# VH-VL binders against ADP-ribosylation factor GTPase-activating protein AGD1 (AGD1): the designs that were tried, part 4

Target 1, 225 residues: ADP-ribosylation factor GTPase-activating protein AGD1 (AGD1), of Arabidopsis thaliana (Mouse-ear cress) (q9fit8r1to225)
Amino acid sequence: MHFAKLDDSPMFRQQMQSMEESAELLRLRCLRFYKGCRKYTEGLGEGYDADIGFVNALESFGGGHNDPVCVAFGGPVMTKFTIALREIGTYKEVLRSQVEHMLSDRLLQFVNGDVHEVKEARKRFDKATITYDQAREKYLSLRKSTRLDVAATIEEDLHSARTTFEQARFHLVSALSNAESKKRFEFLEAVSGTMDAHLRFFKQGYELLHQMEPFINQVLAYAHQ

## First folded at step 12 (VH-VL; from k5 with heavy chain S56T)

Design q5
Fold by ESMFold2 at other seeds, look of step 13:
Order: C-alpha cells, then structure tokens, then sequence
Structure q5 (fold): chain C 225 residues (1-225), chain A 119 residues (1-119), chain B 112 residues (1-112)
C-alpha cells in the first residue's frame, strides 16, 4: 500500500512524520470546506421552509371561497401550481440530504475520525517507545551477579514492552495508510457526486415545469383577456 | 537490474523553474524512496529532498520553499522542480534510491545531469 | 543540522600503502537499537557517488575487503589497507538519522 517496508529505521519514521503532517494540512482544508458545506445545507433547509411558506401563502390567497380573487383564479389552477411548487421544494430537501451524506459527513469523518485516530495512534506509539527504551536500558544494565528473580522480571518486562511497542507501531502504520487512501481519491469522488446531485436537482425541476409549460401558457393567455 | 536516469534541460535562466525527471527501469517504483541530491561544480553533496512510497515528501529546509518532488506512476518517473533559480543552483543533479537500511541510504544513483543557471 | 567534518580534505598515497580518512559529526549518530547510521561514499572522477560502507562498518555488495569502516558516537574512520589506482576519487561520509541528511565536505584521494 503506502508502506513498502516496515522496518523501524530513521527513514521509516521520517515517512510516518511526513504522512502525519500531510494529514494535518488536509484536515485543516477539510474543516474549512466542511464549514462551507454546513452553511450551504443549512441554507437549503431554510430555503425549503421558505418554499413551504410561499406555497401556503399562495394557497391562502386563492382559497377564500367568497373572495373575488378565489373566483377569478379557480381551485384547479391554484392546486396545480401549489402542487408543482411543493414538489420543487421536496427536490431541494433531497439535494440537501445528498450533499450532507456525500460530502459533509465524509469531511467530518476525516476531520474527527480518521485524523483523530492517527493522533491517538501516535500518542500510544510515543508512550510505547519510551517504555520499550526504558525496558531495554534496564536489560542491558544486567550483570551476571544480578539476582535471578530480578533478572527474570526485567526480561519479562522487556518482552512485554517490545510486544506493546510493535502493536502500537503497526496500529500507527494502519491509521496512516487509511488516511492516505482517503485523501487521494475519495474527496474527488465526493465533490463529483455532489455535482451530480445538483444536476439531478435542476433536471427534476426543469422537467416538472417543462411539463407544465402548456398549462402555464394557457392560463397566461386567459389572464390577458 | 535497477537503473536510474536523470533528464532535463541543461540550461535554465535565472528566476525561472528548473525541472528534471528521474526514470526508473528494472524495478518497482512502489518499493523505493527516491532522493534528489545535488553537487555544485567542484563542491560537495547536498541532499535536497525525498519522496516516499506514500507519495509524501520531506525537503531540506534550505530549499523547501522552492522545491517540489513528485511521482508519475504511469511513466515510472519522479520529478524535481526548483523555482526561482539563481547561479547558486548551478550543479549536477542526481536521483538516488533507498530500498532498506540494510543496503544503506543511497545504494543506487543515476548518472547525474548538469544544470547551469545563466542568462 | 548535523555537521559532518572530514579530515584530511586531500590525501596523496603511494600505491600499495594504507590510507585513513576521519569523519566527525557534531552530535552522536547512535540511533535506536544500538544502530549507528554513518555511511561512506566514493565518487570516482567523472562518476556518480557510490556506496562503500553503511552503518559504520558494513561493506556494501561488491566493495573490496581492503575497505573497512570503524568508529562510534561522533568519531568515524574509513581505512583502505592497500590503496590501488582505482581507489582515486573523493570520499564522503554521510548521516541520515535526522533531517536534513548531511555529507562531509569530502576527502580527495590521489596517487603519488
């Protein structure tokens, strides 16, 4: 994948650092993008609420049965217009949901999930490194005169520290590989999917109103008499 | 057998961008870190940067604001770009491979390519 | 930055005689697990550098046994037991335990 060699060498650790720095820089960019996405989806939600309010007002305008405006417009005309406008509103809510799922959620998962896991793995690795270094120093300081029970404890501690260190090292490698995999292609896919969602939204709206175009023209012609 | 070959223009004007490629033959690009090292005429060696198998990089702080190292896996090539060049950037430029610390830091070098910065 | 200082900067040797080159680092090159990442390179006239010795004392594949490396901490030595005509060139020591990777200034070996 992103690591061809796993031996713990100076260059291996320098590669890990480079990947951590790259992930942090991308996290900051993702956070800014997420804030823009959140504002956009909140705006779509508020826009839907406004659409419904407009439709309700239009229905009320045409719904008074003793009102000259109600008589002039007729119930079927108002019903057809309000149904269409309500459907356009639902397309907007679908778009909001798609942008949230395809883009906002993925940006947030990267920021709060994937990069957080890298940082957590680094903390555990640093702690395990210190413990392993200390255990190794104690082992190397053993003399032949050291009590057998003390030497056995020091050797057991070394083995345990080495095991924990290797587990932490490979966990950090795994977290870094996961973060690297996501930054190369997944954000391009998410943005492209968002553009496709916009295409579908406008296509649905256009098709709805296009089917109504003869009716709209008929009503306009009647109103101009 | 693995071989590295540098290529690029031998002459670059001051303030412009130096652009070189390193082509790898006889080996898998996914196995190696690639380094760029330069040598001014009659002078010693200077490590410029490394690109890792992850595609991430580290650069010498002396040049980090001007240097970019990248990889094109489809061409089996690495590239070096150094912006805003001056006469001080006149040097032979090498690419070098690292595979494992059991074979040293730079076990295979390209032939080098001379780049002169002059008007 | 770790500064690598070589002495001498130039060395003239009669064929068949020994040669010795010293390299001193500004800080210890001892890394984790007892490993020391000090290397020696030879750049023959008109050629690219080539690896001779890695991790202080390990000869790279194909390097003649007349080359040997030794040292620890901050002080390192490359020895050639019997200099031959093909050994002419510039010798560099190098470290990579931390960034930036740094070379010594070079030692030019010539035949008398």
Amino acid sequence: as target 1 above (225 residues)
Amino acid sequence: EVQLQESGPGLVKPSETLSLTCTVSGGSISDYYIHWIRQPPGKGLEWMGTIYTSGTTNYNTAVQSRVTISVDTSKNQFSLKLSSVTAADTAVYYCARHETDSSGAFDIWGQGTMVTVSS
Amino acid sequence: DIVMTQTPLSLSVTPGQPASISCRSSQSLLYRYGKTYLEWYLQKPGQSPQLLIYKVSNRFSGVPDRFSGSGSGTDFTLKISRVEAEDVGVYYCMQYIELPYTFGQGTKLEIK
Scores: ipSAE 0.683, ipTM 0.891, lowest interface PAE 1.2, mean pLDDT 88
Fold by ESMFold2 at other seeds, fold request of step 17:
Structure q5 (fold): chain C 225 residues (1-225), chain A 119 residues (1-119), chain B 112 residues (1-112)
Amino acid sequence: as target 1 above (225 residues)
Amino acid sequence: EVQLQESGPGLVKPSETLSLTCTVSGGSISDYYIHWIRQPPGKGLEWMGTIYTSGTTNYNTAVQSRVTISVDTSKNQFSLKLSSVTAADTAVYYCARHETDSSGAFDIWGQGTMVTVSS
Amino acid sequence: DIVMTQTPLSLSVTPGQPASISCRSSQSLLYRYGKTYLEWYLQKPGQSPQLLIYKVSNRFSGVPDRFSGSGSGTDFTLKISRVEAEDVGVYYCMQYIELPYTFGQGTKLEIK
């Protein structure tokens, strides 16, 4: 239990500050990692665009049955190759999408969402602290001669300020606990998921080309006649 | 009830890292802040650092570049590491518990372990 | 850093007589909610420190009622109404309202 059994003491506040510093350090590391991930997924996207361009060029080269550039199996061969290359391109786009979803989006949520929530909760806590301090000071300034209706109003204000303060304290503790729980385990899971995505990408590519291997061998054998 | 026991090597060479453990028995370590406090022979007490229930830490500025405090919940142990030691680090090292300010900052102390830094 | 200054640094007391130890902090130890985080510790010969008094005047469990603490702001006092042989040791005041936590230099109490 991160905060169980602790009053709002000097050590409690020092713990909160240490957790805020820890979250900020992790934010900086996540931002660097996010930038690397963005570059990688942009490279995959550009690679997909290049795949499509290559396939289009290959299709254009293989046109026309009367074309002297075409060899035996020219039309059917080009069609099989262009279909396979387009499928490999789609596998690459799936990989790009999976890396973006499983890793880039998680990193961005932590940087822009979870740590931002900590900072906003801190601001609300600081404001509620000032209001509670002011209400408490007014209450402690009461004299026995103070009118009962004035004293009742000051007591109501104190109760309300304390309630708001405790709510803000709970929210800050919750935001800090959430950010702390995002540490190693969640990001390890995200990285492991991207490795699985790469495994599936290569497996799909292998199975497609393996299926084509007898055809490739036949075309190579014919070309040597 | 809750007891704390420090352990580690009694002798450490200069420039090496001293490494101590604080073993907790009779209590739930998830509810305690653990502090490390040292006392050179014949001298006063110096707070070195605290590890909180969150696992985050604060250190005395005087040693913060050299000290690391950590926890291993599977062993019910806290660790102190102090790097680049000199003769000035010769002291009795204590671990101490804080649970709530209604029972003080350091309501339970270990027996302490003497560490001598010498060639 | 908050500097904690104890006086005297050494006492020699006849058994049954009172003793008084002062602690001054370089700044107020008053914290939020009217609480002052000043503590007293006793280190008996050959032993670890033990908590005597927390938050200026509250005796820790098992501490005899001959020990009392008082003070506010920057000036604090530990009193022993009737010193006994078991009270021998070094007494420390300590603050934890700000990092680093700091102790006084210690006051050595001996029996005549």
Scores: ipSAE 0.678, ipTM 0.888, lowest interface PAE 1.0, mean pLDDT 88
Fold by ESMFold2, look of step 14:
Structure q5 (fold): chain C 225 residues (1-225), chain A 119 residues (1-119), chain B 112 residues (1-112)
Amino acid sequence: as target 1 above (225 residues)
Amino acid sequence: EVQLQESGPGLVKPSETLSLTCTVSGGSISDYYIHWIRQPPGKGLEWMGTIYTSGTTNYNTAVQSRVTISVDTSKNQFSLKLSSVTAADTAVYYCARHETDSSGAFDIWGQGTMVTVSS
Amino acid sequence: DIVMTQTPLSLSVTPGQPASISCRSSQSLLYRYGKTYLEWYLQKPGQSPQLLIYKVSNRFSGVPDRFSGSGSGTDFTLKISRVEAEDVGVYYCMQYIELPYTFGQGTKLEIK
């Protein structure tokens, strides 16, 4: 996005206003998306807790050496099942953490950081504009009869106000450009990374259970008898 | 050097969406704000909206609920879509360029394209 | 919305004689830093509009010096010192200090 001439024209200010409005609309959408992400990651955390509870119940069901289920399967099968189920739980916790880091944290940074900085930069720009306007009015009020030391002070104040105004304008343009850049790149990266995290989660789960398939078939054959 | 040309269907049925393109030649599409301005037969000019170099827009409140202006950078084209058209939308449609206020608001205009809304 | 009112709406002029067109805005067009964003456009028969004058009095590139603009605040004037046949068309004033951008109703200039 290019602001090649930073002239303070009506169309330049209208462009800036349109970008601020666009950023605010996106902030609202990001906030709703963040809340959905938070619910999702909380669900994954609760699912992990439930996984551990299920494994603990299975272990207690399997009791000591006199347990008929443990004896029938040769002891290690129940241990293999409980180990596998605990590992699936850890994969779920990794997924929860990845979604939180890749998506939830970035959405919150946009909402509370990047858009907030746009609003603060706008406030500084408005204040600098008022100060510059006031300094210009004092300068334009100078007459030939004005004392030279008073005129010099007014001219220095105008120079300082203009410099502060130009800096505030640059900072607002930079904040708007930063928000637009994050919209284009960070959102794409975050969603794509979240999809990749899900792919890895399901692949790990499949591969673990695939290794368990001979033991599953052994137990099914026994139960069919 | 820079030239603008509007194109699109000359006839649109009531309640449908009119869709126009403005093709830019002889310059970089990223340098300009593009405006859409229309003129009903025998009447004056009405600004409809602007798309900025940022891709964000402003629209005339009179058409705001029905208008969408967009850009396709791969084709050096801007587009205007106006939904739910009536006979009142019959007009010549222009696109116009703004580059800098040292050469005015609309220093280059397309030739215009007539759109008639009728059954 | 800023309403732009032109007078007259129609004007017939003998070639070589002057013409004057007025434009009145419903509010001041003075913007920041002393700039006034009032423009004049000419739409020749069968053509698209073309920019004549920007910021009240600046001639756009290629516009003859017989065209001049003046005014301030809410009252503006376009003058043609010697009307020529090629000046026939409809003249519009326009503001863009505030959305929506608005044009005057137009002044049709004809040759007697």
Scores: ipSAE 0.640, ipTM 0.878, lowest interface PAE 1.3, mean pLDDT 88
Fold by ESMFold2, look of step 13:
Structure q5 (fold): chain C 225 residues (1-225), chain A 119 residues (1-119), chain B 112 residues (1-112)
Amino acid sequence: as target 1 above (225 residues)
Amino acid sequence: EVQLQESGPGLVKPSETLSLTCTVSGGSISDYYIHWIRQPPGKGLEWMGTIYTSGTTNYNTAVQSRVTISVDTSKNQFSLKLSSVTAADTAVYYCARHETDSSGAFDIWGQGTMVTVSS
Amino acid sequence: DIVMTQTPLSLSVTPGQPASISCRSSQSLLYRYGKTYLEWYLQKPGQSPQLLIYKVSNRFSGVPDRFSGSGSGTDFTLKISRVEAEDVGVYYCMQYIELPYTFGQGTKLEIK
């Protein structure tokens, strides 16, 4: 547990402040990482588009039925090559989607969700603190001669302000604990999953091209005639 | 009951990093705030920083650019690192515990360890 | 930073006689809920500091009742009703309502 004691003491508030500062520093690092992740996934998407463009150009280069190049590039063997190259492109799109889901979305949720919640909880806590302090001051100003209806209202307001204050305090504790927990666990999982996605991408690509080896040899044998 | 013990090298060269350890025995290491406080020979006490149960810290602004306090739960230990030391950092270094508002800020202290900064 | 100023910086007391040490803070140590976070520590010769008094007037566990603390706002006093030989050492006041936590300069108590 991140909090050992919940008394509203100077050290309790200093601990809360330390956790807020830590969360803000991590938010800035998450934003930079998110921007890098977005640029990387954009690059994968552009790479896919380039793959398709390359394959289309290869197919078009073989156009014309009287062209010696058309004979060399036509037929079922070259079609197998272009199909394989298109499949490698789809593996790249799968990788892009996995990086986006496993890492990019999680980074953004931390920034816009978890740290944002800490900031909103702090605002509510500060507001409730001021209201509670004001209600306590009014209560401490009561005299024996104060009208009973006025005294009762002041006492009721104090009780309400204290309740709202304690709710806001607990909410801030909860938001800070949540952000700290995600800091330790969720990002390690996300980075590890991203590395695993890369491993699978390269394995799939290798296995596909390995199947193409006999057709590669066939075309090379033809080229030496 | 709970005891704190500081340890580390007694002599550190100028411009290098001093590194100290506070070992906790007789209690759960995760239940306490740990403070580092130093005392130059013949002089008063200076609070250097605190590590909270969350693992986050606050440091004295006078040393915050040079100090790091951390915890190693596997060894039941807290550490203090102070970089770029000078003769002004020669002191007895204490670790101290805070547990609850109803027992004061520093209710248990270690024995202290003397660190001299000298070439 | 809150500056803590102790007076006197040194005193010599005949055993059995009272002693009084003053501590003034550069700003009020009153915190929320009527609590005042002023503490007193004793450092006996060759020993680590030890907590005597917390929140102005509360004796820490095991501290003899001849020690008492009082004061409010910015002005605080530690009193020893009858000084004993074991009370020799340096006394520090300390605040922690605001970072950095700060100590007074210390008051050395010795036996005449």
Scores: ipSAE 0.673, ipTM 0.888, lowest interface PAE 1.3, mean pLDDT 88

Design q5
Fold by ESMFold2 at other seeds, fold request of step 17:
Structure q5 (fold): chain C 225 residues (1-225), chain A 119 residues (1-119), chain B 112 residues (1-112)
Amino acid sequence: as target 1 above (225 residues)
Amino acid sequence: EVQLQESGPGLVKPSETLSLTCTVSGGSISDYYIHWIRQPPGKGLEWMGTIYTSGTTNYNTAVQSRVTISVDTSKNQFSLKLSSVTAADTAVYYCARHETDSSGAFDIWGQGTMVTVSS
Amino acid sequence: DIVMTQTPLSLSVTPGQPASISCRSSQSLLYRYGKTYLEWYLQKPGQSPQLLIYKVSNRFSGVPDRFSGSGSGTDFTLKISRVEAEDVGVYYCMQYIELPYTFGQGTKLEIK
């Protein structure tokens, strides 16, 4: 959750590496989860298309034609059934969209955005480290006989390299902290929101069909006679 | 003053899981890395692993397949779990603190807790 | 793994006399910025280890000035200028420049 002291020590670098490894392991799990979410939302979309096709077929079968079967299926109660089935289909499409937005998009942002930023920050840190190490070697090789203007340039280069190195280090720390924060809070929130979306979907479907139950019983009782 | 206190079962059967806790008093665990170090009777010291303030860990490769170190920030406690233990895991187990390399790697140690692995 | 080798493994010293313990690492402990991460610990009988020296030569807070550390690269020395009865115990060197962190095998210091 945070770094204990930001001195560039062996333990500090070991902590950074441990956080990079943790982020990569989570990225792999997020990719697998994303693929599962994509299959699920594709299934919901196909199910919605099938729902609409089923309702259209049922409406056509009962569409007010003078045939006795058409008249039976075109009655006021059957129209209520087809309207309800169509609304249930739209609830499914809403669920698909909610899962995509609340979970699939967040998983993909972590993989393609947040972990990508960690990798880019690491590349910049490594490059700045090489430059700083080289500047230190030049500085430590100075002799008392070195011309003052050459020595001043080497000292200026060392200061600049150190500043760039510390900035790159800060950016890497920030990217790692962001990825770790998402591990605990963002995904828990996203999964919980997905569960809530399912609750609302089934509740709406139940309430709609519950209103249809008297009509269902009426038709079944008549058909039994 | 900051103090560390280990606690655990004392006796563990072979193939079972050893579980220890390290309780921190007098300080904030958000500032410290915590290490687990063990010492078999009459032998030297072996570093087992470290948990960082981020909650991520590094383990000694000799035990990494069996060891888990974790933290419960609400209790100011760290835990060590070592699975599939054998008699070779009999040791005194210490937790130790690192705050900054300006004061060394392990500047505060707990008193240690003896764990015996025996059938 | 960096192997830390201590000599001697045991040492008997008359009170008031100096003692010297050597530690050799299997590779250089020199790290970035000219820093060397070699430490010395003392474990008194029946006690937990305690930090004596960090970064080769820095005494930890509360450690008497009769303890001093020196060395570089792969060769390090802990010296006690005047051994006292309370110095009895096992001394360990340790490195944390790379994982796993490793200790020397220990040097038992006794009086007499």
Scores: ipSAE 0.625, ipTM 0.865, lowest interface PAE 1.4, mean pLDDT 88
Fold by ESMFold2, fold request of step 17:
Structure q5 (fold): chain C 225 residues (1-225), chain A 119 residues (1-119), chain B 112 residues (1-112)
Amino acid sequence: as target 1 above (225 residues)
Amino acid sequence: EVQLQESGPGLVKPSETLSLTCTVSGGSISDYYIHWIRQPPGKGLEWMGTIYTSGTTNYNTAVQSRVTISVDTSKNQFSLKLSSVTAADTAVYYCARHETDSSGAFDIWGQGTMVTVSS
Amino acid sequence: DIVMTQTPLSLSVTPGQPASISCRSSQSLLYRYGKTYLEWYLQKPGQSPQLLIYKVSNRFSGVPDRFSGSGSGTDFTLKISRVEAEDVGVYYCMQYIELPYTFGQGTKLEIK
C-alpha cells in the first residue's frame, strides 16, 4: 500500500533490492534452522526405536517362568509398565511428526517456494522494465512527419508496455510482501505450535505415569520388606 | 507539523558503540524512509544509511560493517548504532525524512546531535 | 561511487549581487522517464541542512524565487539572482540515483 505512494524512483528500486537481500539472508537462516530441526526429529525417531528395544528387553526378562527373577518381575505389574512405556513411545512419535509438519516443512516451503517466487517476480519485472523503456524511447522519438498509422502503433505499444510493467511491479511488491509477512507471521506460529507440542507430550507422559504411582509404591514397599 | 529530533550521549569512548535515537512527532512513521547523515566538524555531509518502510536497510559501504539502523514503531523512534568507533567518527549526526520523490530526498531534517569520540 | 565536485569551494559576494555555484558529477544523473535526481541543500551557520532545489530546477516549498537551478547530464548550476544576508552558509549538491548517496564538498557563501 505504501509502495503505491512511490513512483518508480531510484529509492523505490533501492528499497526493492534491500527487501530481496533480506529474503535471501532469511533463506540461508531457514536452511540452517531446517538442518537443526531435521537432526532433532531424527533423534526423536531414534529415541522411539530405542524405547521399543528397551520394552522388548524388559518383556523378555520379565515374561518367562524359567527362573525366580522372571517370576518375581513377571505378571500384571510388569505388563502394565511395559504397556505404559510403549504408550510414551507413541507420544514421542506424535511429537516427532508434529515438529516435522509444523516447523520443518514450513521452513522448506519458504526456501523452495516463497523465495523462488520472489526471484521469478524480479525477472519478470526486469524484462517488463526493458520493454517499457524501449517503447518509451520510440514514443519520444516521434516526429511531426511520422505517418499516423505508425504513430498509433507506437502509442499502442507504449500503453501495452506500461500496463505490463505496472502489473509486474505490483506482482514483485506482492511477492516481497508475502515473504515479509511469512517471516513474521508463519514462523512465529510454527515455533509456538512446536512449543505447544512439547507441552502436550510431557503432560501426557506425566498423566500416564502418575496413574501408575500406586503400583510403583506397592512394589517399592514390597521390595523393602 | 512533522518533526525529527536526534538524541543520545555526546561522548563515546574509542572502540565502543555509538547509539542514537531519532524521535518522530506529528506524523505516522509507517510512511517514511529515515536516513542518517553525519557531518564531522568543519567538514561535509556523509550519508550513512537508510531504513525503509519495510524495515529493511541500505548502508554506505564505507561504514556498512559497523552500522545498524532499526525502528521501534511503538515509540515512533529510529535508532543508529555504530560499532568500534574512532576519533574519525566524531561528527554531528542528523536524521532526515523521505516520503515522496516529488519533494526531494531529504525534505525534513532533525536539528542534529553532536557526538565526540575521545578517550 | 558517484563523485560530486563543486566549484568554487568558497565565494564572497556583495549583498544584492548575483552568485553562481557549479556542481559536476562523475556520471550522468539522468534516470528513467527523463528525470534527473540532483538536489541542492543550504546549511546556514549553526543549523541543519535544508532542501532548496530538487530534480535540478524545482524549488522546495518556501524557497525564494531568487534561487534557481539548471543543468543536465553531469553539469549543474545553482544561481542566486541577488544575494541577501540570510543566504550565507554552505551549499551542497547531492545525488541519489545510485548508492551510496553522495554530496558535493560544499560551497561556503559569505558576504563581503
Scores: ipSAE 0.642, ipTM 0.872, lowest interface PAE 1.1, mean pLDDT 87

